# VHH binders against Oxidoreductase NAD-binding domain-containing protein 1 (Oxnad1), part 40

Target 1, 295 residues: Oxidoreductase NAD-binding domain-containing protein 1 (Oxnad1), of Mus musculus (Mouse) (q8ve38)
Amino acid sequence: AVCTQAASWGLKASTLRHLTLASIIKSRRKTDHLERTASVLRREVMAAAKVCEITHESPSVKSLRLLVADKDFSFKAGQWVDFFIPGVSVVGGFSICSSPQRLERDRIIELAVKYADHPPAVWVHNKCTLDSEVALRVGGEFFFDPQPTDAPRNLILIAGGVGINPLLSILRHSADLHRDHADKGRSYEIGTVKLFYSAKNTSELLFKKDILDLVHEFPEKISCSFHVTKQTAQISAELKPYVTDGRITEKEIRDHISAETLFYVCGPPPMTDFFSKHLESCHVPKEHICFEKWW
Short names: E, the ipSAE of ESMFold2; O, the ipSAE of OpenDDE; V2, 0.75 times the mean of E and O plus 0.25 times the DockQ between their complexes.

## First folded at step 20 (VHH)

Design w1 (from v6 with T28E T62S; framework vhh_8h63_2; at its last look DockQ between E and O 0.45; V2 from the best seeds 0.00; counts 0 for: loop humanness VH .158 < .165, pae E 2.1 > 2)
Fold by ESMFold2, look of step 20:
Structure w1 (fold): chain B 295 residues (1-295), chain A 124 residues (1-124)
Amino acid sequence: as target 1 above (295 residues)
Amino acid sequence: ELQLVESGGGLVQAGGSLTVSCAASGFEFDDYDMGWSRQAPGKERELVAGISYGGDTYYADSVKGRFTISRDNAKNTLYLQMNSLKPEDTAMYYCAAREGEFDWFIEGYQFQYWGQGTQVTVSG
């Protein structure tokens, strides 16, 4: 019912007062040139969204599921949204943690928002309710969007803190690509994906079940390593095989360097700088290193 | 009760060295990020060095290579070793703490707790 309601619930530029400055531009597939122009235009399109689910991912992080009925709204795995809240003058910026296919299938995107003394985050944590309406605009050049003709790639994802959000989107997209390739073979042939995710302790690791579900679904293709730097409580039997004490090491990352490996790094600026500099010093081409610093 | 008590300040000649210390109590020290900020007369307070709960360090450009921050979790003590001191380093030096979130030190995060400061004066 959510999918059919999303299709019947639509945005008109004149129907939402706080969104009247935005126009919907429908994309028409044509030549490669028009596709490039359409991609730029989508960055300028604002879409109305409605909060359809709010959950606690942790004591300090709330997840939102947003219904985005506008069929012209699209994003690439790893991108973020400008988050426009009526009555809040500061525009939020939040990475999308759901996959593009989830949007195409269900008209849903997911955001995970850590509490901060920052007006959009305060609103999400203290004022947001079911059916709250906001406006979204997609942005960012940190993404994984392979074309069917691209060379097969392995992915190494390196996350710290809420830097997991865009990388979870990429991980979910990778799983979707595995399913699509096996089904009809007309999509990109992706290689293996390994997620390195660092946090203080296991309670600070977000999305553990979601990540492990993907690892269990694709045990030959998807793996993860949770790194905890100050664990004091007992680690559950379910998590223990995936948890390593200490930091993600340079050696672990170096062992994955090859011509076919792409690196996606997102987290605190010093972590991102550390790993991107290390990879460059090991002569990984800049085109194979994608990073985004804490926003 | 949470307390941060600085000590070790004083008068030193330019080119000299000095170590300031901060004794911490009333919280789980090894769970906190720590930092040193300074304030010279007529100037705004500035962060000069920081260290995460996991030992990652940060230094302002003005002190890189001359200052070393360290922590002793067994003694709940933060240190700042200052070498090659210049008159421009003259300031009140404050110990600061915040709950640790990442073992990487994040420069832009606010500190929650501050000490009373210790004066460092570097003569020409």
Scores: ipSAE 0.491, ipTM 0.778, lowest interface PAE 2.1, mean pLDDT 84
Fold by OpenDDE, look of step 20:
Structure w1 (fold): chain B 295 residues (1-295), chain A 124 residues (1-124)
Amino acid sequence: as target 1 above (295 residues)
Amino acid sequence: ELQLVESGGGLVQAGGSLTVSCAASGFEFDDYDMGWSRQAPGKERELVAGISYGGDTYYADSVKGRFTISRDNAKNTLYLQMNSLKPEDTAMYYCAAREGEFDWFIEGYQFQYWGQGTQVTVSG
């Protein structure tokens, strides 16, 4: 009687230590343009665009001219585009700095892109070439789009750095409105437009020539004030009359407050907040204050 | 070469005060935004305070009213005065620098340069 002792191999229950993967909820800084603007109005039209010109505006800023053939593609002065790049998973957000009329006339839009550690910006600076193809979708609630029947308004534009882009679109649009009113008599009659534009130095002031050309074309209607906070180099004789050392002051803005004046502010978030709060404190109606923060 | 050297860290009791300093060299200090970030054990590095080249200041909500960032451009030195210290303030404190673009301090911009840090320990 061979007692086969069945060795009961006690399977030691290996306590699977549930490594609670503490999901390091990396507080994903909402660094994504689509995430930041998820609630912002967009047009449905997505249009193909082709790069037709590239210009170095500054050491850190490139401007792109894009041909947009799609006739259903349109924008209001001050809006931005979702910038879709083939092979880049991240969508860029770039303000349009050209006027709506330029798109109608030439099918061209212009973007100025500052270098950043952001895949779309990196692509623009390092990989974008003539004839590069992208897709664009217009978005944004920061715009100036007066109708012919609207009351005349004065504009105060307050720009910081690359915040000039949407404001330049508005400024260019304002110039187009002046031209149209002079030629056709039935267009919106715009009031005066004054641009306050701040940068570290004159080299960082984008589109200075284009801005001054508009001032010279419409001396009674369009004016500009450039503000530099760290100017070390000599300022050119042509630019000097328009340049002030120091910040844009509250007083300079306050002096332009009227019932007919609209304020457009675009720049670094602290700057935008500062002027928005100042205007509110001066009892400017909220509907007369438009602001956009760039990130 | 750009250098940032922190000092002044140490052990302090809760409710106490401490000042940390950062000596900067190898760059035009007055053209740079400066900041203090901290990293506690097991936590991510966080911006505590910032100061632009123009003197605009930023503070994290956790330190508002308790901490003061300042700079002495003549000495190329950044300071962080910390008052009413709490155990939660225990961290390695890092001096940070970036080239200033605006006289406003922009929280969202990344610093480019970092010091080695100074340890601040607050005992309960």
Scores: ipSAE 0.743, ipTM 0.882, lowest interface PAE 0.8, mean pLDDT 91
ESMFold2 (binder alone), look of step 20: mean pLDDT 83; pTM 0.848

Design w2 (from v6 with Q110T; framework vhh_8h63_2; at its last fold request DockQ between E and O 0.51; V2 from the best seeds 0.00; counts 0 for: pae E 2.1 > 2)
Fold by OpenDDE, fold request of step 22:
Structure w2 (fold): chain B 295 residues (1-295), chain A 124 residues (1-124)
Amino acid sequence: as target 1 above (295 residues)
Amino acid sequence: ELQLVESGGGLVQAGGSLTVSCAASGFTFDDYDMGWSRQAPGKERELVAGISYGGDTYYADTVKGRFTISRDNAKNTLYLQMNSLKPEDTAMYYCAAREGEFDWFIEGYTFQYWGQGTQVTVSG
């Protein structure tokens, strides 16, 4: 009597872990730079560029220096570039933070890119290396480009976070104009430039050294005020004279209103809207108010 | 671990009032922007109200003048006072958090963390 022990293969019910696909409701931020700026003027020139330096400006921001050999490539202080990356289908939009004169002299442009869930930004932070090649096309209507025959203007620059990028380009350009006027006497005579720059804390203030260097070079012409809204760490002795705890105030901006003063505002949308509306309410002519919303 | 726990949901009559609360733990609450989003049956989740770490507030147009978002940093608690409730306000209400970048509330920024939600039902 051969007792055939029927091995009952217990089918272990594989508990299908229902991965509840938390539908990441991607709030469709119109994240497409080209779509957002489809009506914005661009230059025709598309130039190849090579990454020649990468710097960590903050925990979340990398700066790129790019060599642009094409002599027909030029920009106005405050403009941005379409950023074309080989193998990436999405085109980035990044403000130039270097001066036009830097490009003329050294064939270098600088971009500061904040990390974001955006393919070009991800590429800059995770894939970009020295000697990486990209293509650039200049665009944007937010710029400062005075002509030698233009009336002298004072500038008030109001920056929030990475909104400093185009304003730093303008600030650097203003410094170059001061140098050129001192040396050649034929350049545009710029008035005073004051930067108001706001961030959460001093670590999130980008290009602090570069800004202060310009203030120290032109103490009677260029000034800055850093505003921090959540500072916990000790502020360095070098920064302390320039740092204010709290927001940029309406009063601080109103105190600089004059017929000769131009205002450039770039920051998060609520900040940009706030100061633009405030300036309008103060009867500043609309043509004296330039604003770019940070996306 | 970061946790957001909503409470205070329930059934309320049209025109009534309700306050929902969110208890936050496992992170530095005063460094974060907070928000309330809601999801009605068959609809997408929508931002109802937001408050920055600096106390700047945002409200959706559908709730402006009726809802008030507030925070108590000492208690790590977010509140949404809802007045003049309508049947259209019936939804699951979710507490949300994100690390604050600016003292301004930026509507377009995504939240990183979410609670499990509390059900609010408004009967007509």
Scores: ipSAE 0.853, ipTM 0.928, lowest interface PAE 0.6, mean pLDDT 92
Fold by ESMFold2, look of step 20:
Structure w2 (fold): chain B 295 residues (1-295), chain A 124 residues (1-124)
Amino acid sequence: as target 1 above (295 residues)
Amino acid sequence: ELQLVESGGGLVQAGGSLTVSCAASGFTFDDYDMGWSRQAPGKERELVAGISYGGDTYYADTVKGRFTISRDNAKNTLYLQMNSLKPEDTAMYYCAAREGEFDWFIEGYTFQYWGQGTQVTVSG
């Protein structure tokens, strides 16, 4: 389950504990992430991680693949990590966009980081290289972690901008659950999943191929709708069937309301507030509406 | 180069109305979020109203219901209609712009460009 590169890890556990404590002390005085999320539950496990791949998702977004050899490190689909960088006193907070099963099998998590004038994001974009080392701690209460005996549920995922990151994790987890049920029959039986993903234009939609690959693998179970609010360029033939001009509408979301549907909303605060309020006004139980706002 | 030029400021009696405007040039206006911020003497600058590239609006609680932000993309002009003016509305009013990412206006995002301001003074 551990990839062959785990043996090349250069930092000791004691060194990572020291780095982590120093970063925490400095970040308590300097970081919005730790202050904003101070009341959010965190795992006690801190894990060393090494960058094993860097890719460009867009001109402003880099993806990192991180090797996390520590078998005690785990997360639930939708959660984030505290991201501790040696020499950077501000602690980052980044949603994990890969599935828990990817971690179980390959010891890999994936983060997608939009450039911002904030030290962890600047480091990811300007200084991070292959084999760079960081420490991670899982946090967050925005997740989908069904147990095998839980009632089957349909999922509606509503994403805006980088809010796609935790929802991609949930979407990938949903696909893993479909595969596991088909192969084993003993895992959670998930219902259908539909992703509504909004951005300014198609260039701002991240992970289009990854999302469509999942739709094509499970065409009767997984679907998506891309909503663009100011598209001026030609839309590719492959993408066009999935793209709608304009906002995600309340009517589209309302058509999916049922006792068995869970809603996961993540994006800009006004979008998240809008959809969460709309669903509550339609008498969707609060326990069936999960929302997350990213700074 | 991007330019923002405010106009329409002046002296007005309490309870009165005033419209300030901002002429924009040097960029694709309808791709930008726009905003009005104000700074009174001895106070920090505060965002009073914003409008996304898609027309979504934001208002600070202190002006909600009294001020209206609007944009005319054909004329590259941003407006702030200020009604029921109070002495505490006295301030320098600045036009601001940032590249739009979402057609939702996000109050906490910083602006990239600022105008020189237009003075609004409310007497009485």
Scores: ipSAE 0.526, ipTM 0.801, lowest interface PAE 1.8, mean pLDDT 86
ESMFold2 (binder alone), look of step 20: mean pLDDT 82; pTM 0.829
OpenDDE, look of step 20: ipSAE 0.740; ipTM 0.880
ESMFold2, look of step 21: ipSAE 0.481; ipTM 0.771
ESMFold2 (binder alone), look of step 21: mean pLDDT 82; pTM 0.828
OpenDDE, look of step 21: ipSAE 0.770; ipTM 0.893
ESMFold2, fold request of step 22: ipSAE 0.432, 0.493, 0.477; ipTM 0.749, 0.785, 0.769
ESMFold2 (binder alone), fold request of step 22: mean pLDDT 83, 83, 83; pTM 0.838, 0.841, 0.841
OpenDDE, fold request of step 22: ipSAE 0.848, 0.849; ipTM 0.925, 0.925

Design w3 (from v6 with Q110D; framework vhh_8h63_2; at its last fold request DockQ between E and O 0.32; V2 from the best seeds 0.00; counts 0 for: pae E 2.1 > 2)
Fold by ESMFold2, look of step 20:
Structure w3 (fold): chain B 295 residues (1-295), chain A 124 residues (1-124)
Amino acid sequence: as target 1 above (295 residues)
Amino acid sequence: ELQLVESGGGLVQAGGSLTVSCAASGFTFDDYDMGWSRQAPGKERELVAGISYGGDTYYADTVKGRFTISRDNAKNTLYLQMNSLKPEDTAMYYCAAREGEFDWFIEGYDFQYWGQGTQVTVSG
């Protein structure tokens, strides 16, 4: 892609100097990403990044591709970044929706940012341009990072709204693991993955093509179920086999409970609480249930 | 243009019941989350109850078990049934609306539109 480069370029010292501790300290409002995540572990240093592609995922969501030349920058599928913008005192928090392997190969991460009336989102939607520079710091305890010696696991991913972003990272990572195992046999042997993704209607389902491409690539290993709660327009023939009217049901989730299944839930707090209570009532071990709420 | 018009407020004795309603116009009611907030003199506005476009409900702890929110999409009307009323429930009650994004009611999201309010006064 145009964003990648064969030779690394050094961190831009002026960008790092502009993104000082003072910028971090100034982000003090109650709903602030740093305040909500203050107790979450983070990498200690920031990496400079350059915007190399901007696309529209929907009328309200923009995707950014960021080139991160620093070879020490890494993340685990499902994690987020502190997003430091020169001249913007509020620090953004955005889940990474690309896979770790994409970063390893191309030095690219992808973020998808829903418009909101808060400064980092406003900047992404209204001021961000190609070659804009930002700084990133990886954080979050919501991730899937299996090691080759770990027991095989099946994954159930439950997404609502922009909660799809970290789960898409996990889904893409799962596909990478399947490809690696088929080619080499030395990587982690992942089990099946099923994505349950709920939105108001099909136009609010992000990444539909990307998700279905992965389902079609691994039809025996990766599956999805889209759930729409207020669909009024006709559903395209390509999408219709995957779409169910109504909420994701407790029964559907219950049918996947086993000792080998891990659950990843990300979406609005009421949805996360609902499935958390249900899984706990079914005696799913706490270690097999991962939750992330929207920032 | 979106309009929210509350009615049904009044004076009621402690322990009594009252239903307030909100007539909505100028938008597709079925697509909106709706809520009731209240404000007593000198106090901050407090979200009392909410209902998503799909019927998911939220209640503040102070009213849970006593108040019931409901909606009638055919009549574009939101209701709040208030039972076992206490003097502390005395406030101006406001109808509120926002475009629904997900069929779960999300407490922390701001409402886009507000009515003028209806006064509920509980004696005793």
Scores: ipSAE 0.520, ipTM 0.795, lowest interface PAE 1.9, mean pLDDT 86
Fold by OpenDDE, fold request of step 22:
Structure w3 (fold): chain B 295 residues (1-295), chain A 124 residues (1-124)
Amino acid sequence: as target 1 above (295 residues)
Amino acid sequence: ELQLVESGGGLVQAGGSLTVSCAASGFTFDDYDMGWSRQAPGKERELVAGISYGGDTYYADTVKGRFTISRDNAKNTLYLQMNSLKPEDTAMYYCAAREGEFDWFIEGYDFQYWGQGTQVTVSG
């Protein structure tokens, strides 16, 4: 009688680690650029563009230079583009940070894209390479486009983080206008331009060199003030004269209010709202206040 | 590893007060925006209050004037003082963190890290 000892295979209860799928309840941020800007005017021209340069501006921001061969493609300083990526269903919206004159001269536009959990931004940071092809369509009502017959204006540019992009376009355009006026005498005569630019720290200030180069080229016409709110590292000797610890203050902005001064504000929504309301409270005409909320 | 541990939840009567706390570890607390979100049964998670690394505060309209968010950077601790509690405040309260970009609290930005939550129950 062979006692077949039935080896009771103890079914080890595989503890189904309930991976609690923390359903990242993605707050349905209306993150869709097209939905957010559905009422915003766009140019009809859609142009092919080719990536010709990629630069890391910061740990979180990449700049793209794109060749746009289509001569009908144009923009005003401060505008953005619909960014169509082949194989990506979501359309990006990115501000142009180069000047219109650079497009005319070199057929190049520049975009600076911050990393985000947004398919176009992810593509720019992780998949975009030299010679990548995209399609662009210009849009936006935030711009500076003076005509030669327009009255001279002073500009106050108030930037927060990546909100510098459209304002840098305006700043670069202003520099081009100064050059053109000096050379040709028939161009728009721009007044003074002052940039207030805020970030967490100096490493998060984008295009610092480019901005300072313009200040140095036009010391009587262009100035900048960098504001950092959480600086821990030593500031370079070159940047020190231009850097202030703390927020851009209401007083600093108020001191530049005049009948001829236009204000352009682009930054995080709370910042944009703060300065817009402040300017309004100072009885700056609404038509002299341009603002764009960057998300 | 970044950790957020909520505490202080419990049962409270309507009109009562409660303070919930979140102990943070594994990251530079001073560089982060912090927030409290809540989720009631059958409802979506909602941001209740936020505080930037710079101390700028945000409150949902439903809790404005009743709740106070604060942080103690020396203790790596986030607080939510809840006063005048209502039955509709009954929810799981979650501590959340994100790397701060601005000294302003930006409501629209997503949090990167979440605690396990602490249950707050307000009896009518």
Scores: ipSAE 0.846, ipTM 0.924, lowest interface PAE 0.6, mean pLDDT 92
ESMFold2 (binder alone), look of step 20: mean pLDDT 82; pTM 0.837
OpenDDE, look of step 20: ipSAE 0.745; ipTM 0.882
ESMFold2, look of step 21: ipSAE 0.516; ipTM 0.792
ESMFold2 (binder alone), look of step 21: mean pLDDT 83; pTM 0.844
OpenDDE, look of step 21: ipSAE 0.743; ipTM 0.880
ESMFold2, fold request of step 22: ipSAE 0.506, 0.510, 0.462; ipTM 0.793, 0.788, 0.763
ESMFold2 (binder alone), fold request of step 22: mean pLDDT 83, 82, 82; pTM 0.842, 0.838, 0.837
OpenDDE, fold request of step 22: ipSAE 0.843, 0.845; ipTM 0.922, 0.924

Design w4 (from v3 with L34M G35A; framework vhh_gocatamig_d2; at its last look DockQ between E and O 0.49; V2 from the best seeds 0.00; counts 0 for: pae E 2.2 > 2)
Fold by ESMFold2, look of step 20:
Structure w4 (fold): chain B 295 residues (1-295), chain A 124 residues (1-124)
Amino acid sequence: as target 1 above (295 residues)
Amino acid sequence: EVQLVESGGGLVQPGGSLTLSCAASGFTFDDYDMAWYRQAPGKKRELVAGISYGGDTYYMDSVKGRFTISRDNAKNSVYLQMNSLRAEDTAVYYCAAREGEFDWFIEGYTFQYWGQGTLVTVSS
């Protein structure tokens, strides 16, 4: 799955994102052995949705809550939606940042969309209002969907900039799995989860409160490390214990390599390539490295 | 007022070297990605090299190993050291700036500010 692009003048990147999505979807769909089933899934997966809440995550990022009443609509943590807007011919592609359980219980998904000079993003920022209607179609192979009998795994999530969106979905899903196991038992027993999240400065880190709330709910299971590469303003006392100056280091990531650890990487293509190649050079099996690029 | 002023262009023999400089003013240089583009007659402008606000570098394939981009934040300047010059490097070279978002240089993102260009001619 691709992450939401947010550069002010990034027309080329948004065009490449759209082309990449189309190529991936068409290739996987066309080669699917179940062409008959794939055609049915396309129709059933397209669901009407209504905007029920709009908030500002930052000066350049809006979050939408979308009500999706169709009970056949579902997704796996880390996936994205094709975002069909009436009157806009370009189809948007946005990672879902809410958990699958939130959809199951409330029929809500959340998207966070950074402004870009690209028609779907422009519509979200300039035209979208409460009760606006759109259509959605789920896609992507970047996800975490363990079954109850799967071996326990630790997760390392590596996010750069707006690459946080699909990883927040995975982090929230992980917290849901911890709650399910603690409350009822007999569900997937997830291991520890650590989020490494890098941005230019603390104001560009999205979802800080949401992330820290999860860390505080499961302090022995969920942790995070925020990395800022050009912090010029003073960091608040509440945030400072979680913030490190500089890039996420190879050593920090290497210290978590084990047979039971899975790695999920999403961010700018150079970052994603860097960490995926580093993990491969350390002989982490390819099956334990999930990455999505194009920002 | 934002200004990017290139200098260092000229006529050079094949195999020679030049250093291009770009002096920036009117914005907080330390927060910006910088790049060099070039445009040969009849061709589209193309990205040659870039450097993020944190120093991550990018080079187009044909200049790797021959060109080096660098920045001096104290002097608000970016440089392009061009070695082993070839006739195909003949172009007008432009300095460009954009507000940086990550400490990774991302090709394909657009640039807000541009210099007027400096001509580099490589011929015998």
Scores: ipSAE 0.480, ipTM 0.767, lowest interface PAE 2.2, mean pLDDT 84
Fold by OpenDDE, look of step 20:
Structure w4 (fold): chain B 295 residues (1-295), chain A 124 residues (1-124)
Amino acid sequence: as target 1 above (295 residues)
Amino acid sequence: EVQLVESGGGLVQPGGSLTLSCAASGFTFDDYDMAWYRQAPGKKRELVAGISYGGDTYYMDSVKGRFTISRDNAKNSVYLQMNSLRAEDTAVYYCAAREGEFDWFIEGYTFQYWGQGTLVTVSS
């Protein structure tokens, strides 16, 4: 009777070390333009564009002129573009600072891009050259697009820093509307347009010449007030009449409140919130207050 | 060379108060935004309070009404008065500086310069 001792091989329970995947919740910096604007209306048309001019507007801002050949590509003054760069996975969001009429006439749009630690901005500043190709898609609900049958409106534009971009588009569009009314008998008559534009100093005020050219072309219709909060250098004689030391004040804005006045605010979030709340507190109808937070 | 030197950290009981100071050097202080960040053990660094070069202030929600950020440009210093301290306020507090773009404090912008930090421990 051969007692076969069954060697009970004790299966050592391998302690499955639960590697707690510490989900590196990468605090996704809310820096993704597509994520931030996921609910914002976009046009369906995606158009190829070619860089045809690059200008340094300031030490930190480059302007791009892009040729957009696609005739189905259009925008309203104040809108932005999704900016698709070949080889860059992150999509940029940049406001258009040119007028819709310039696109119709010349097939050109203009973007002013501030340097930022953002791949599209880095690309614009460090890698973008003449003849660079990108793709564009128009988006945004911040716009001025009056119809010929609309009532005349006055515009108050309140800009901070690079927030001037969409407001400059609106300002340029307003100038085009004045020209069209005078020359072509278009039925829409725009009221007065006043730009309040704030920056740290006069060197950071973008497109100063272009703005002043419009003021000089339409002195009874277009005006501007530049505000600088930390000016140390002497202000040029040409700019001096238009420059105020200090912030844009609530009073300056309040003095322009009327039933026919639309307000467009674009700048740093605190500034945008400040003026939006102020206008609301002054019982300006919400439909007369348009704001876009620049990030 | 840019330097930010924090001081004023230490051990404090719950409900107590501390004042943190940060002395800045090596840049034009009046042109810079200043901020306090904190990092608790095992947590991410978070913005506690900020003050723009124009004096606009920002506070995270959990410290509103308890903490006060201030600056003295004559002393190139920024301060954080912390009142009604809680155990959850225990962290290394860092002073940060950036060149200001606006007289408004913008929360989302990065800071260029950082101090070494000062430890604040709130414990019974």
Scores: ipSAE 0.786, ipTM 0.895, lowest interface PAE 0.7, mean pLDDT 91
ESMFold2 (binder alone), look of step 20: mean pLDDT 89; pTM 0.900

